# Designs tried in a protein design chat: VHH binders against EARP-interacting protein 1 (eipr-1). Part 5

Target 1, 362 residues: EARP-interacting protein 1 (eipr-1), of Caenorhabditis elegans (q9u1q0)
Amino acid sequence: MSECLMFGMDCEARCMTSMTADEENICFLVGTNNIKNDKNQVNKLFMDPEASRLMSKTFRHPAGEVRAIAAHPTKSTILATCTADFSSLGGTHSITIWNIEEDKRTLETVSRLPTEQVMSCLEWEPNSMKCAAMTPFRPEIQLLNMENGPEIVQNLKIPLENEEDEMFSATWSPHHDGNMLGVTGGRTAWCIDCRTDNEYLKIRDAHIHRTISMDFNPNLQHVIATCGDDGYVRIWDTRSTSSALTSLHPHAHWVWSVRFHPVHDQLLLTGGSDASVVLSCAQSVSSEQQIEFRDDEEEEEDDDLVEKLQDGQLERIDEHEDSVYACAWSSADPWTFASLSYDGRMIVSNVSRKHKYALMQL

## First folded at step 1 (VHH)

Design g9 (framework vhh_gefurulimab)
Fold by ESMFold2-Fast, scan of step 1:
Structure g9 (fold): chain B 362 residues (1-362), chain A 123 residues (1-123)
Amino acid sequence: as target 1 above (362 residues)
Amino acid sequence: EVQLVESGGGLVKPGGSLRLSCAASGRTFSSYAAAWFRQAPGKEREFVSAINSGGSTTYADSVKGRFTISRDNAKNSLYLQMNSLRAEDTAVYYCATDRYYDSSGYLPEYDYWGQGTLVTVSS
């Protein structure tokens, strides 16, 4: 956060993802929500060779508004989108797999699945060819075969207490070999076992009115974070859900995104309707506080963090002018992250050198 | 299910007026942002006007000063008063409401739509 690089799009945007298949180059994909149906784009945003400015390549999105975007975990030329196309009365909606044609600046259709509802969530499982897709309007998650798809192979029923509640997010557990999804809807967070279509756990009143998003701790199988419209982030032990392990209050309004750092689980990145991005520390509930005398070499480098960092806000970015809907950590640089506000402003930031030194014991 | 039904469209002469209505079931306009959009044949969908749960209004530059958006919470209805109509206002007009409860101050996402009502401005 010692420096921020900004890229402004000339239209609204709500979905962004890191290109995890590219482990050498800092690269993000952003989809647009342009009211002019034929002007929607996927923008590929990447750093120049000197890492001094944000560059872009624009690809026309020929299927209307981009409501969700997912990059293929191992193929940097493949992406998928959930779309709302209003070129016809009533609209046509779909999940489409695209091939990125860099030289032509075009997205070429690989395969398409028409959908009855607009899908607002699409996440590729990191180690397989499956996606999870979700609409806010039905208490179900669709699992898709993406190897020869998109093709619906399973519908997971979400047991909402009130069936009028809306669904907000679905994300894959990194710990269960593609067999567990975290889901939020209404006030509740679930972990769903994909093998049995049964809830593994349920945290009913995680937030006051809406539990908007969640993420899994990358190092501790039993720890999750949730965020809500109450401005809070709560960290939970899935083995004891009667109360949160800790509660942080990074935002004044809705928290749209919560993301653990992919290695240093002390760090949480959030974006909110207060137009801010907050880097928070959850030192007291990190893997360092659950030290096991076994192989965990990533955690050993952070042992001075107990002395130097406390729970709460580390840094705040106030460069956005609208609700921050999406945040993502770079897969190419562990200290780089991106944030997207609805007005089309994307900001790429670095974790402050002070905090990096604390984590690396420098 | 959320259902939006538009009415009030028709043929009107240039300089004339029309009032469009949108009746909602399964959702309340007092709790959600709502908007009017229009689409002329062969053209893209265009934003016309919006009202949020607090009653604040926004207008496209092309209609500002001529059109007025309003709602009646008791009737759960959204209205668009269209004055000084022009030939370029000819379009199918759609009522839309926000996906989420309008309590956060974020920009609305319009996912519930009516089937539309045709407005033709011609002599």
Scores: ipSAE 0.000, ipTM 0.208, lowest interface PAE 18.5, mean pLDDT 82

Design m1 (framework vhh_7mjh_2)
Fold by ESMFold2-Fast, scan of step 1:
Formats: structure tokens, C-alpha cells, sequence
Structure m1 (fold): chain B 362 residues (1-362), chain A 121 residues (1-121)
């Protein structure tokens, strides 16, 4: 229990990201969905390196609710949000790039793009300075130039099976030089080739009624994970999508977030509507080379056996009291992750020492 | 070990001025907001003001014309300048490391031991 640090906000929150530009300090950004429109904030959660304590800084978000948040890949003072401002009838919506103004504890507008719909997803491609933005209400992804923007440069159409289905997530592949997006909507997961504006692959009925999120294996370009409303996480080979490579059942209710560890693809972090965060192992489908006991016994048994992780649950965190909508791995420490529940509770956790040693084969 | 040590308190006549100092050690002082808080004998804590890591300040509106908060990051030192002191300003003055969770003040995770200011003729 000493591995978990908790921070509570006084309002609802749904979006969180790691500060990817800060590779030295454990730091996360979270945006609020405060019912009082003018009280919405971006909170910066970070570890005090001298006291080993979780600290926070609050910045005023002067454009209403924060529906999505993305950290600049190389500038720790810049972030972007998708906003819903209900100060006027019907609301106004935008994608805004902000400077963090430390002195006034507010976000200062760098540039803003008004949008016709509220956007629920904003993902910054780390090398090309593009963002992918998505609304749950239209089957399309907007690609934005963020250098002189936000400016729409491309609209990718998603071929939904049913026009009334919602869009749930969009994320960048780390393997395709910024040209591949993973997208979920309805029951389906897609990989979309941005250069041709067409689907590269489609997995229909990945989950029973909703395929809610997905992530790419960081080491294996043909492996993806999906999560859904059935409580399952399924890992797929994109070269053979008729059946999943493996299925894990970490949650008793909808799974909102699935994230591979950025280096150790045995590890999957998930958050669900059952108010739990689960660290799961997918050893059998990982890139890791397995060391086995030798059949011929030519090596000494006590020195030759390496403990192997088994597929399934490694750790469960039950400290949240509401749906866990967001999970993120730290960019500064490979063993630290954070989770956010809708009631505004953030938990920062570490991978248990025993699991860490097993992964490093110590 | 985080330490905050206040100094500069003492007896001062009504209408006088006084500057308090707070020496910080055991953490990266320049990365944190700092606050001043006071407690008059037999009364509760009263927040005076905050200085952000970038140097801007926020004050209790009832005190804003009477006090100035400043910092010197090269010396790891926080200052409170008080002018036109009144008998009602008699209190123990604390510096505190401010986590900035709330817009106005606090929460505070480390406090100094306090320095006493007495305003009397």
C-alpha cells in the first residue's frame, strides 16, 4: 500500500496525460470537468525529488471544461486541450494551445481553433508536431498541424458499421513514422493509414458491444491490445485477426483505458468502471525471450531457472471510488504509473519490486 | 530534511515597519510557492499571502496595502515586509511551503517554528 500516493480534486475529471517532455521528473497533467464553468483547471502532479512526496500545482483553465489534454512532446511549458465552454447557451468548443503561466497560475492562450463539436480525444504525434483530434459524434479524425496551428490539414473518414455508433479513441502507432492511427468506435478497432486516408486493417466485434480503447505494442509492430465493455483486454496479431492471440479479463465492468508498458510489453495497465486499476501480464505474447529449464539438464537447475511471469493479473489497485477513465505510464520513471477516476481522484503507483525483478530476470 | 526558520521578529511601536525572513533548506526552494501565515494569541491561523515560484504574489485582501512578500532564490530566503504596524498585528508569524492546490492558499506541508512580533507602545 506504501507504493500508492493519492491526490484528490474537488471536482470531476476525465483526462490525464504524462509530461512527455520532462524525462527527469515524474509529472502528470489532469484536466477538470467542473460543473461551475469558470472553475475548471489543469492540475500538474509531480514528485518532489528531495522529499519523495507527491506535489501539485493548479492552473486556471479559462475556456471551461477540459475534455481532452495533450502535453507538448519537447516543451514542458506548452500543452493543448479540447474545451467545452458552457458560459453561453449551447456552449462553445475549441482546440487550444496553451502556455503554462507559473506566476498567475493560469493557462495563457497561444492559439485556438473553434470546433463545431466537442472533441473528446487529442493525441500529439511525438516526431511530426501533428495532433489527431476526434469527437464521439462523427466518424472522422481531424489531423492538425500544431506548429502554426492548431490548423486542420486532413480529415480521415472512419467507416462505422452503424452510423449511430460512437467513436471512443484514437492513438498514434509508434512504428509507422507518424503515418498510422489506431481508432476505436462501436464494436470495431481500426488501424488507419494516414498517407492513403484508408483503413489498413479492421477488427470487427473485438468486444461485445463497445471497443473502447486500444494501444500498440511498443516492440512488435504487428501486435495491438483492445479493451471493451465486456471487461476484457484482447491482444491481436494484425496479420491474423480472425481470433485474438490471448484474452485477459481484468475488470468486472467496462474497461476505459489500456496501455502497454513503453518498454516491457509483458505489462498492460488498465482502468475500469469497476473502480479498479489492474496491472496485467501478457508474457505469452510479448517480445521477451523465454529462458526455460533445459530438458537435457546440462545446466545446474538452481542457477539455470529464471522465474517467468504467467499471463493474468499481477496487481489490483482498489483505492478509486469511481470509474477509472485514464491511465498513463510515467515518461521519467519506467516503473511509475498514474490513474484517474471521474470523482477527481488520482493515484500514482509503482510496479511491485517482485514483478520488476521478474521482468529484469534478477 | 526540510527546514524553514523564521527570523526578524520582536517589539515594534505602532506605525513602525518590520521585515521578517524565512531561511529554507532541504528542498529546491526556487521550485515552490511559499506563504506567510500568522496567529494572534488565542486566535486562529490567518493567511497573509503567497509568492509563486515565478515571483508573482497573491495577498489576503484585508492585508494587501500593509504587506509585501518577496523572495531571493539565490539565498533560499523568503521575506515579509510589514509597514504601518498596528497592535492587532501582534502575532506569531510562520512561513510555510505552499502546495498551491487552492487558488488562494494552501495546503501547506512544512511550517517554520514561527517568529513573534509584538506591536506596543
Amino acid sequence: as target 1 above (362 residues)
Amino acid sequence: EVQLVESGGGLVQPGGSLRLSCAASGFTFSSYAMSWVRQAPGKGLEWIGRIYSGGSTSYNPSLKSLVTISRDNSKNTLYLQMNSLRAEDTATYYCARDLEYDFWSGPFDYWGQGTTVTVSS
Scores: ipSAE 0.000, ipTM 0.098, lowest interface PAE 22.7, mean pLDDT 83

Design m2 (framework vhh_7mjh_2)
Fold by ESMFold2-Fast, scan of step 1:
Structure m2 (fold): chain B 362 residues (1-362), chain A 121 residues (1-121)
Amino acid sequence: as target 1 above (362 residues)
Amino acid sequence: EVQLVESGGGLVQPGGSLRLSCAASGFTFSRYAMSWVRQAPGKGLEWIGRIYSSGSTSYNPSLKSLVTISRDNSKNTLYLQMNSLRAEDTATYYCAREGDYWEGLGYFDYWGQGTTVTVSS
């Protein structure tokens, strides 16, 4: 049912973000992992609203591989990347704020912070000028002031249960005025209040061996989703973490990304190593209630009637041919989302009309 | 439907000046980089220059002293001003929309029909 628009890059890519500063135009940024230092790019993919067509602008990234990417929350001409430059023995790594230079088709440095390790996560807090940066190799999150360039203002220590465990993700809560981070590492998910250093809210053994990513429910402050190497997505109440509220099994292999819809918290978007993108419903634990008000509710054979949503898979996209590392909802159109696989394939998709009708009868 | 329509071509005397126009419709003109390309009789395509959405311009070095590219986003119109025209400037001139800012000339996804300029005494 869903329309699928595809863009292929001629190299590997792992990080993607929505251009959140642009609330009117569907736009995504994707960074490349080309081992040839001078061939790495940031691609700006956007929809032509007049032609219903996917367009691209390619900008040179003059600092090696793009390991993480974050769009400035209010300025569509500014972005930040975490970089790995292996042109020298041992590599050089940084967090860099860039201006997009359209006339030169390149990114130009505004400010740069060298780092001792490659950083694999960079998240701009949506209502402030704070970023959270994380390396998979150390159990800590660096909080950065981005107003006057990347400046470390705080280091948050994560108490890993096993010293061999890798860190996987860090993301900001859309609640708590920019003072709460979700973090995953090893088998565990944490919710960290940045103002309180001695108390962690944690979910142990959220997944079998790796809790890879997480996201916050946009409407319910106490609800989060986690995904992992067991192919599951689990939804949790942070006030009672001994068992999940519900478990969904959208993938046959590792789940790399889980994203709540920014308004309709019954919708979850996931990408996995099985090369699929799945749109799932978590109706039973959502803030919304689906109700049918038609006199013809008793006509069970009428497929044009709005039906109550059930927990589980709504749609599956099998157009990727490699692990899907990143998924993002559009900030400009509530029914559009994008997915990125490691082979450099990006797909832009829409929620099907049947599911939109079911949700609009809230 | 994307449409690009060139106008302003014709017969011009050597040493004269000419201004070509390209009327764009069917897309958000202000968002795209636009190029001018020409083709002389019996020769290949020659890129003249580009104007980015920002208003910045980039020219073929062999033609830079001859031409100026400008745009009016309120009229969805692209312009090519040519001065000191010579017989060698006789060509069909095309307006083109750039689909990608990739290295080199870029990728042109839509072209106009072309307008013919003949420089002759």
Scores: ipSAE 0.000, ipTM 0.095, lowest interface PAE 23.2, mean pLDDT 82

Design m3 (framework vhh_7mjh_2)
Fold by ESMFold2-Fast, scan of step 1:
Structure m3 (fold): chain B 362 residues (1-362), chain A 120 residues (1-120)
Amino acid sequence: as target 1 above (362 residues)
Amino acid sequence: EVQLVESGGGLVQPGGSLRLSCAASGFTFSDYAMSWVRQAPGKGLEWIGRISSSGRTSYNPSLKSLVTISRDNSKNTLYLQMNSLRAEDTATYYCARGYSDEFLSGMDVWGQGTTVTVSS
């Protein structure tokens, strides 16, 4: 069967997310960056339940370009966007909560917060229902109460090493009860405890000039991955940050996105400016190694053993024609993922059967 | 502080040419993609084109034959060359710090604009 399905949009797109609230249907949301302000849209891409076919529904986004997108964790009819609206001189920027209006094929405003700068990152914390928002232009993360509309409840200041450096990403830890954020900016990655202004962990020189994104290991609370402009992915123990646990080199150019598999922390999904998507294995630093209780005192028959995955590249997808800015794992199917390149091409892929079988037997 | 200042606008006869300049300050100009945008009286904003940090240009297909965008990173200056100007090109022209393949920059830094009037 086909392992890759492609969908092309007529304009540039940079942000994509899985529709987490829909646990039955493979579904992704993509926002557009159409410079023609009134032509911007959110596309809902989903699998036909009766066939392995990608379907789409287009919804008008009436607030200009979509710079970041987040799906509500429990309500499949609600999403939030960070917008750049050029209908007025100088542009206006906002964080808006939308209802999806199926019949009108448009988004309807629930609530809007104007912002001084365009926001490039927006992530919903699934347990506490707060959002983290970030602009590349200020070393601050805004924490928002999303109930009754976006409302700033806390500003976390990030101690940027160089005043000229930009902020690149902010993401919630799946650990720590919604109180820890991972943040990247300049060459640095931070883990920030939102309960205390003075507590943070810092990896200063994670990458050569830019640490572009990061993600938390879903099973090991002290393990993170970072990616950067050197083409590397590095996996770190936050308790000992002087050196990475391992380094992988999946891309020839800047790596824009790194995502652990939500269950199998051996798997990392990355997208880069080399127009490729790479599925990598980090077997040696995965949670599977933490549960090894057997010593090699007496050898079992080799025919009773299963081959384990090796660290490094498992698969490479070269069907994109532009920088791959966004990657996401499906919340409905553990073996499906999506990637988005800036030219508006979205590819939905499945982990190869041979790799699935190796992981299921680990 | 981050600032963009446009210059070079004025009255031009139909069929004429004009070059606009945009002086950037307060940020590392060479790291950013830059855009030109215009607004005709009573109309919405219309994108003209973009130049990447590496110098690659992209244009509105409706305007590609009429305009050329260039930059001089040593002078922190962006240029818009316009040829064969028509009455429909009468607008206020803005430079903006635009989206970039290298950085997650938005179109949020805008100049004050420079007005171009095409009339005999």
Scores: ipSAE 0.012, ipTM 0.417, lowest interface PAE 8.9, mean pLDDT 84

Design m4 (framework vhh_7mjh_2)
Fold by ESMFold2-Fast, scan of step 1:
Structure m4 (fold): chain B 362 residues (1-362), chain A 121 residues (1-121)
Amino acid sequence: as target 1 above (362 residues)
Amino acid sequence: EVQLVESGGGLVQPGGSLRLSCAASGFTFSSYGMSWVRQAPGKGLEWIGRIYPSGSTSYNPSLKSLVTISRDNSKNTLYLQMNSLRAEDTATYYCAKDTGYEWDLSAFDIWGQGTTVTVSS
């Protein structure tokens, strides 16, 4: 049937991240949105190296609901969360850096920054150690110093087309040394230059009503993907944004997450409100396609390669029963990924052998 | 002026029913999700449930069989119907603006003044 391992939490969850500091062990962190404020937790889900099973360690999250989670890129004992703590009227919202105390199964506060609004996005820049934080309620991204922080060092204003539009995502470009952010809000996707606080790029009306997430191609600095409430994933050349390079329709409803494979940019992982996870191929716009036709034009006449490398759906996982809000590729195994649905179901999956070998042989 | 005003609280007997209202003004009510939250004396806040702009609802599983949330976008009004009330349901009840809609994200950036429900004879 499907090659999936399932872990169910007993409460709602929306945010998940790979522990990128651990390149040896498959490991993910999930934060909860537990209705009982004092019962919120961070769950560390990991593969038993001697058994094909998902194991879990639960850490109490003493600051209420976890609305965003980010693992430190080089320190496996450090994480940060954006929180909504409803132990008091009006709530106490914050961005907190935590030490993971594995032995005690506790999170210890390192430092905390109170925030006026709940932050829904927190992403650590892998090389510069800056974090980007975003609330859906203001057209701005806060850049934070995390070394002595969290400390706000810059506010990037996002030029929303309509002031009533909500902000949806912020993610770092891997190609600009921590100086470029991809941002989505309303119907629009932006690339914002952090040095000048100017839009480098704007794609208006990328999706029907909401452009919900985006990701940068890891190999091609001018290629991005966006996803939205129309069920589409669109791939764009940032040098020519009047039309998408290609459009894929992996979901029947809203697409919450789009993630390029970190090495094989033919592969895109998506999760949607139709409770599905889809692994798609974007061969025609991948770096391997450019290399093949530029350097080895004689091989483009291979009919088997043409048929195997078609754009479209490779695999569909339908074991979720609620909206799939988060997807992440493993840092330890290039063929493993995880998906999280709002009902607290996490599924760890592997790219099927057939697709893996087709990609490796090409 | 942006406001949320709860009403309908009071004394109710165990096993009784009560309907709370929340009147919203100063913002586009139909564009936002709304939540109900309660706080018993000396305890923390407990989320009851939310209603999206579409009318879809999400409830605290512990309270799901006891409550119903509804809204009237033409009147900018949110409602909480409570049935089979018990002494432990004694609390101050708050409505809150909540961006939970299709995103299921709660910010509670606007809170009402609260209305007190006391369950006793």
Scores: ipSAE 0.000, ipTM 0.147, lowest interface PAE 18.9, mean pLDDT 82

Design m5 (framework vhh_7mjh_2)
Fold by ESMFold2-Fast, scan of step 1:
Structure m5 (fold): chain B 362 residues (1-362), chain A 121 residues (1-121)
Amino acid sequence: as target 1 above (362 residues)
Amino acid sequence: EVQLVESGGGLVQPGGSLRLSCAASGFTVSSYAMSWVRQAPGKGLEWIGRIYHSGSTSYNPSLKSLVTISRDNSKNTLYLQMNSLRAEDTATYYCARVEDFGYSSGYFDYWGQGTTVTVSS
């Protein structure tokens, strides 16, 4: 049974990210989609290590709704948002870099790029001053220089199978020195080399109608996971894409987010429109193919029984009451993760001791 | 079980206004994009507009000045406000759930039974 801490916001929220710049404190940023344009916020949620309590700091977001959020990978005082501001007819949209003003509880504009479309994805490349931005309405990924920007430095064109297909996600490979991007749209997942205009790998028909998100295996550079509207998670070898390595069915409805554990690639975290968060095991296709049984070793008296992990569901969290759009692993504690449902409920959870011991081969 | 039930139609005079309602059950309307579509007698379907899960809206340009789409999340209900109604607005009005989320447009997976609006003198 996982320990769960809950924080409720007064309005809808869809985007959440971990603050990777803070490696000591469990900390997440959440942006709001408040129908009252002037009431939108970025909330900083962090753990009190002594009290096991979730603390919050609220920052006014002066540019309307927060449609995507990205934390600077090394500077804890900088974040970027994709915004929709409905203070005028038709609305205005932008990508803005903010300084966090702790004393005023406000975000101060560093720089802003107006956009023609709502941008639904923004991800900072961890080892560079580069971001990837995407709108669901155009088959293009914009690469942005964030150091003197935001400034568009490259447009990557996505060859959609059908012109009416929509874009769903973009994420950086942790391999390939910041030169590979994973993208989903329509029924397809792409791995795109940012150094060339035409070099891409694609997995067609990864899911029945929509391939909604994807993630890269942190240890195996040729392994990815995809999730879709069929409730499935599929794990693929990018060198042989005619069939998935394995298929898991964690949700009864659309899967919005799939995240490998950043170290233990046996673990996948998912969130779905069935209002659940599922921790799944993909042991058979992980970098560690199985847990060794050590029958001749004494177990510590406070350890759970060591056993082989099986592919499938390990834990399910049913504390959300709406679609779970975002999931993220903590950068400060490898066993802590967060999930966000559209009604503004954020839940911080831990991997249970039983599963930790099995993964650590204790 | 997913169900959409439209209400609020009826006879209205030219230049009048009506608000249609769509009560949803079996799912949460704020988690989906939702559309209003109409069909005049003997004609094809005409898209009126859409509200995305975020609350942003898009409209058929020929109808934008005449209609407003909104929702009440606490009642799990969609609304279509229509102003300055004309005889050519006589149609059966449908509430439809869009398969796509997050500002995307998509195909309709569930439809209501429809509510009929008749504009006549």
Scores: ipSAE 0.000, ipTM 0.169, lowest interface PAE 16.1, mean pLDDT 82

Design m6 (framework vhh_7mjh_2)
Fold by ESMFold2-Fast, scan of step 1:
Structure m6 (fold): chain B 362 residues (1-362), chain A 122 residues (1-122)
Amino acid sequence: as target 1 above (362 residues)
Amino acid sequence: EVQLVESGGGLVQPGGSLRLSCAASGFTFSKYAMSWVRQAPGKGLEWIGRISYSGSTSYNPSLKSLVTISRDNSKNTLYLQMNSLRAEDTATYYCATTYEVSYGSTTRFDYWGQGTTVTVSS
């Protein structure tokens, strides 16, 4: 990685998402966690098209702390947040759909659903009609109609092995037309069929004490990655879960986020409580194995002289100073990604040219 | 039965110092991030700062020069050291647990103590 751009917020932040509706401009949304109800913000961070620099637009978030944030997949003027309002002890909680008013620099309320617990995860399904919402404190995922909501249309039960275990993540499979969720809680990762409320897959004891996040391989529907409090990332074949296909150890402490590259599934982006961001390679279990055409080889050519991707760490970013809770790949540039640490530092980075060339066989 | 019990509040003169303690029980203290929050009479909540399970601290920038947060995991105790106190620091001070491991979430204040009152006046 030849260059990193940093943006510091004046308060803590934990949730970040790529603006997937904008396929032309590199753009991310970050929500703040300031206990002062009237000081919380959604910050839009984007690249200036005429200068290679990171710009920001700040929007006041009038509903308190931003606990989760989701950009509408096709409408760049719509976002949803899960909020905690601490104008009273214990707080009040809601899921709110907002219109972004660019000219006024304001968020306008479209609709709001009060919730009994804070919701810590909010993910839009691939068809843009509904979201999945999750609280850490109950073993259920709420499916919400977002077109004339938010309105709860379904509650998916998660079969926790231990009732005292906490829920950590929920994310949509890209392979099942909005009918499958990946969920983590306790030590376990699940794939849940939304049509039947049935468990499709369960990986018990994926990590030592906590399986914190997961992601689906974008090219191979039977491959998932999990990360946990043991500092590991494990890649699994959902058809045979008694052992992982491979295990990588990118972090010295808990891993909060794991994200496959959206096209090149040999690349994994992770963030950890060791304040680092790691770009890892899982070449051996990717859809694209490196193949050398021997009939084109020169006899004096050494294969080691050609840049090859090997399993393990490719790059490490040590510019964060607190736990890195969120990582996201850009929807506008396939080689750009962002990371967010809890102290409010966001870093935008690029995959280095030598790794791009190795992937492209250049 | 999660219990958080703050202590150490009282009357202090402007420019003085005070150390607050929070004794935690009923949960695995060492695995949770902890925060201090205050509420002045008739005003909303103001976040003071946070300490992670590993001891990393972050503070409200408005208060960073006045306060230090520390923890002793062997005693299940959280501390807030305050220096150079001003009349505007008069408030009820609460310790609160934060849920550090929730994916995609920001700080959640799951449990609050009863509070301890600090009055800064001459």
Scores: ipSAE 0.012, ipTM 0.364, lowest interface PAE 8.5, mean pLDDT 83

Design m7 (framework vhh_7mjh_2)
Fold by ESMFold2-Fast, scan of step 1:
Structure m7 (fold): chain B 362 residues (1-362), chain A 122 residues (1-122)
Amino acid sequence: as target 1 above (362 residues)
Amino acid sequence: EVQLVESGGGLVQPGGSLRLSCAASGFTFSNYAMSWVRQAPGKGLEWIGRIYSGGRTSYNPSLKSLVTISRDNSKNTLYLQMNSLRAEDTATYYCAREPLYDSEWGSYFDYWGQGTTVTVSS
């Protein structure tokens, strides 16, 4: 990963997402947390296909701080944000669906739902029109109909062990057609069945004090990764949770984000409070390893590929200067990813060629 | 009774194309992710790719350039389009349903078709 492109914002930022609806252009959306309420923005960062250059378009966010951001899965002109608006006495919080007005550099309100609490997570279901919204301060996930909304259609209660524990993340399973949600809070990771409200699988004490984020393996529906305040990433089989399948230690401090590569489940992208971004390999627990286990007559070339990719750190990016809160893989290019640190620095990086060739057996 | 029935296999020349179909019955097809898996003579199972209920796909990286998976929920049918076929693509191709929940180690699929044979030879 020797090639990195950087974009700096003039204020703090915590939320970033890939523009999944744009299949042609590498594009990310970043929301700001500016103390000056009227100066908050959504920045659209994209690469010029004819130049190796990161470009930006800035849109005024007229509803205050952007605490969470989600891109519409099929409409590149629609996004949703969770907002903290302090322009009124006592504050006004909301989940808003916006239309992007390119010519005016503005976000136009489509629909808005006031919320009692600031929401810190918002994720659009990739194959439907639902969103999951979460606040760190209550043990519940709100499921929203976004077609006629935002409109609350379901409230999932999360059984936290201690009332002092905070909620940290919510993410959709790619495997269960909008019926399973991964949730982290306190020390625990849950897989929640949305059809039964409170039916769940749980991994208790996944990390020392905080299980901060999680992600689903894109190829193996029973495999998840968790990350936490102990600097570890652990990979689990949800059918046997007494011990992790493997543990990786990519960071010296809290790990805020963990993301499987969307195709190559050997690759995990993480960001931490040590201001680093790490690309790790989990070869031993990947779908390639499990499928090849059924092969009695493996070729020498396949054995060579497996031997070249060992569990552990592949690359480290040390170009951030603050906690890295968000990481995302590009939807337009499988080898491109982005990371965001709290100081407003975004870095777009590419997987090194030597790792690409090892994965593609070239 | 859950049934998956593959069709469209046969003999094809190197460099040729072939489309396989899988007819699903006995369950609400639109609620399930579906996979294609193949097994070459004398070798183990090789996962080809997956399609989620909403149409999103995920492929084995080694086969991405060769195949396209699609579905028609109104016809309860899954498709595998294969292009630029090579002799090493000779295998029995299986349609498989993914369970909504896994409770047992090593269970990838809860139902399989009987398979359709593709032979790539001149």
Scores: ipSAE 0.000, ipTM 0.130, lowest interface PAE 21.9, mean pLDDT 82

